# Designs tried in a protein design chat: VH-VL binders against COP9 signalosome complex subunit 3 (csn3). Part 1

All scores and structures are predictions.

Target 1, 171 residues: COP9 signalosome complex subunit 3 (csn3), of Dictyostelium discoideum (Social amoeba) (q54e53r186to356)
Amino acid sequence: AFKKYKKAIEAFKFVITAPASALSAITVEAYKKYLIVYLIQFGSVQHFPKCTPAVVQRNIKSHCKPYTEFVQSFSNGNINDIMNKASSGAEFFQKDSNWGLVKLSIKSTYRRNIKKLTQTFMTLSINDIAEKVSLPKAKAEQFVLKMIEEGEIFATINQKDGMVTFDECFE
Unless a header shows other numbers, all headers, positions and changes below count from the first letter of the chain; antibody chains are not in Kabat numbers.
F, E and O are the ipSAE of ESMFold2-Fast, ESMFold2 and OpenDDE, as the mean of both directions, binder to target and target to binder. V2 is 0.75 times the mean of E and O plus 0.25 times the DockQ between their complexes.
Where letters were taken out, [cut] stands.
Atom coordinates printed by the task and the answers are left out, and those that the model quotes come from them; centres of patches stay.

## First folded at step 5 (VH-VL)

Design t3 (from t2 with heavy chain A33W, light chain W94Y; framework fv_ofatumumab)
Fold by ESMFold2-Fast, scan of step 5:
Structure t3 (fold): chain C 171 residues (1-171), chain A 120 residues (1-120), chain B 107 residues (1-107)
Amino acid sequence: as target 1 above (171 residues)
Amino acid sequence: EVQLVESGGGLVQPGRSLRLSCAASGFTFDDYWMHWVRQAPGKGLEWVSTISYDSGSIGYADSVKGRFTISRDNAKKSLYLQMNSLRAEDTALYYCAKLDFFDYGAFDIWGQGTTVTVSS
Amino acid sequence: EIVLTQSPATLSLSPGERATLSCRASQSVSSYLAWYQQKPGQAPRLLIYDASNRATGIPARFSGSGSGTDFTLTISSLEPEDFAVYYCQQYNSYPLTFGQGTRLEIK
């Protein structure tokens, strides 16, 4: 998954940074996916790869407004704003077959925020996690269980009280 | 157009079985959690069951646990509810419903419903 | 299970009046509450999600407010088509639960 996204980013970057005298449809499609996949991989916005041609930088944003507005919402750090921008752009993302990637970028943000909690706290309830990452309790529990199952975090859940104890490999 | 169309309802005797189907169109079915919600004649809404996009997570209301089984076929874009050991209290209009964009719990799309009547 | 209690059970008003419908949860649901409208013979229609966000295509006269355990649906000026049954629903925890409904009827 990690290596797959890195390879995808390298491929999109190659297309975007290729010498060009005019903006192509292939470059527009590569850029749309580049923006979203970069968010999934790194949790940050990279508007243009190094050495992007001037003609691309000058013209591409007008062809990608729903995408640039969506990724810009991540700069504010407000999950509700991110979700609202995703919803308002949903028609365009679906038409481009990129809706799954947009949803995955939002899901990756929740996973990233949960992972940050493991670095700050030794123990949190599922309710505490849900409140801190702005999710329903049921969804927070689903994320935590999946992340444990996939080895993304090391933790033990006490079903009796809903408490999560974050374990480290050296603990 | 985003649509859900239920089928399979009917009149059935207590203790027997019935299978409901829900056909989805106009959205990427594989990306969404799906639910069954029922409504008894003249009564309110009752959540029945849920299934995740990959069938990895399944839940049931206590009233139907052990009797009903939810399933989905992503290739066919279809959701199912196998209802066994039916009781008079299972008489209701059964709705297929899709969760909103992020799999929360708000149901943004509903089918028209299919009627199940359990009586002798 | 989280119990949602709606009040009043029945509300009789005239077109042009303001309607205020309440939903109380037995324990906190944060902001994870939705409102639905249901007309006879029809499926429920999502009005409000996350307590205060209006769903696509829903008229501006509908608004939601509240958090924790106390929630309100307001219709600022009733239209004839607004007379229906309204349900609240929480999605903070499983099992998902609905209120008993408030029937809005014409006076």
Scores: ipSAE 0.125, ipTM 0.702, lowest interface PAE 4.7, mean pLDDT 88

Design t4 (from o8 with heavy chain Y103F, light chain D92N; framework fv_ofatumumab)
Fold by ESMFold2-Fast, scan of step 5:
Structure t4 (fold): chain C 171 residues (1-171), chain A 121 residues (1-121), chain B 107 residues (1-107)
Amino acid sequence: as target 1 above (171 residues)
Amino acid sequence: EVQLVESGGGLVQPGRSLRLSCAASGFTFDDYAMHWVRQAPGKGLEWVSTISYDSGSIGYADSVKGRFTISRDNAKKSLYLQMNSLRAEDTALYYCAKDLGSFDLDYFDYWGQGTTVTVSS
Amino acid sequence: EIVLTQSPATLSLSPGERATLSCRASQSVSSYLAWYQQKPGQAPRLLIYDASNRATGIPARFSGSGSGTDFTLTISSLEPEDFAVYYCQQYNSWPLTFGQGTRLEIK
């Protein structure tokens, strides 16, 4: 299973939605982490929580351009666009100590995409999985093995032919 | 400026051990996968071992499995290769290399200058 | 393991000429192929990744193409500093493997 960040999201929401007449540095930092952690937890983008003050909505994006561009790439880009935005923003993410979260959001997307494949196919080769999720074969195999180990998916790998059979625990 | 500085190489007899170290600077070490690649005198490049940023994923070439152990210390910004049961065919210049993609993609954007390991009787 | 075969083993050309170097994989590596340049006494330098993407700081005269099992590195107009050994590397499957190298030498 993916690590859950629900408590962190609630803490960031509290900071972001607090009544304000001006944008603060604390709100900017909370918003940066909110965007990425929300993506990790839910696999989707929520730009502003409910009741975000108008001054925050109006001004915060100009202070967070690398972050908003990165999360937006998940909505309208492909994996190449996502990686390009991560690379172009890497300096800012590293300076803010958020690079680990950016990498986790990308990994969480690969795991989500692999899990979707288990819901649509009965069998796939490691090569097919790699091609469908845009990963090198070695990395796709690592993801599949780790997800099996952690109980996130139920599957058997036949090393003789490289085939993965997705199993059900229930009738 | 990205720098990788290898150390620990030398002349050893077959069957003995060596520990190689790589000191990293100029980048966020704990965000990248790291690799060891070797090159025998006058020969081409051979991948030896890979370790992910969190040590959760490790790989070895078949020629070194069971004899070599890769490890890292993120607090010290250092990569290690423990080499046991050394053989003449392990004689090579050993490079420490950084993954380019920051996403553990297994290609190498920065290399150290290498440390020489010579295994002979 | 995936075997990468580079051809020719040695290529003799003059400055200003076009160089074309080949790398063939024993099985498909999709687009997960990189090219490196190595000069005598120096560590390798990354030129191309994902078959066709030029690494930061690499001159525009270097280009890569291909997918699956057949890949090409092209140098459109050779400069004196380009005479070196070139290696391809696949990262589609473990173990990671390199080609044996193509030596580009001055004619």
Scores: ipSAE 0.012, ipTM 0.560, lowest interface PAE 8.5, mean pLDDT 85

Design t5 (from r10 with heavy chain Y104F; framework fv_ragifilimab)
Fold by ESMFold2-Fast, scan of step 5:
Structure t5 (fold): chain C 171 residues (1-171), chain A 121 residues (1-121), chain B 113 residues (1-113)
Amino acid sequence: as target 1 above (171 residues)
Amino acid sequence: QVQLVQSGAEVKKPGASVKVSCKGSGYTFTDYYMYWVRQAPGQGLEWIGVINPNSGGTTYNQKFKDRATMTVDKSISTAYMELSRLRSDDTAVYYCARVGEDFFDSGMDVWGQGTLVTVSS
Amino acid sequence: DIVMTQSPDSLAVSLGERATINCKSSQSVLYSSNNKNYLTWYQQKPGQPPKLLIYWASTRESGVPDRFSGSGSGTDFTLTISSLQAEDVAVYHCQQYYSYPWTFGQGTKLEIK
């Protein structure tokens, strides 16, 4: 997954940073995917790769409004803003065949947020995790169980009281 | 094309077990959770459980926990649901349905055609 | 368990007219922190499995016609078909996915008048 997205980002960068006297449709499509895939890979927004031509920087955002608004929501908003921008832009993302990537970027954000909790706390209830990552309890339970099953986090769940103990990982 | 294809209709006597299969094609089988749902004739839908095909992890509806067993065979992209100690009120169409593992939406977007299980004495 | 109740059990609507189906949950399925309702709507035609129409109470699944819309929040939800087509004859089911076990309404049968 990691290596796949890094390769994709490099390919999109190549298209976006190519010398240009005018904005092309190919560059617009590459930029849309670049914004979302960069979020998936790094958990942050990078508006333009280094050496992006001036004509691209000046003109491309007006052609990618649903995408730029979506990624901006990661910088200034909470999960409510992110979910609202994804929903309002859904028709455009679907038309461009990018809806799966948008959903994956949100999923990656939940995973990163849960992972951060494992670094901050030794124990949390499922309810606490749900509140902290803005998910219903059942969804938080599914996410935590999946991440444990797939080795993304090391934790033990006490089913009777819903407590999660984050285990130490040693070399 | 994404499809879920289930095994054929079964007729069982009370006390027997039935095992329904559900084969996925046209997508990466391990990327989607598999739900099992049943529908008695003329009635609403009832959730049985869910299985993660990648890990084999399961969550069951408490009503079925003592009798239902969900498994997967990743090598043939097939999920199974076995229901034991059958009663006449287990007569229903049994469906498998996939759910995106990203948890962005929990809608069951692709369903099998259904397997009619008739329990009669 | 969250109990889902649909109304009416059945209704008949003329072609081109608006059809309205209601769904009520015994407790809220709204998660206040993200302002999302964990409710889906399915369409089921005779002899066929259910088909996903709407998730998050109001978001249409890809490929679902614009005449279908979902609304509501908390405990009261509505599925609306703005201009009924012959192909819309089906049983409609609501489902909550807020907490285990997942539960469905009893279904609403929609017929042409």
Scores: ipSAE 0.020, ipTM 0.624, lowest interface PAE 5.5, mean pLDDT 86

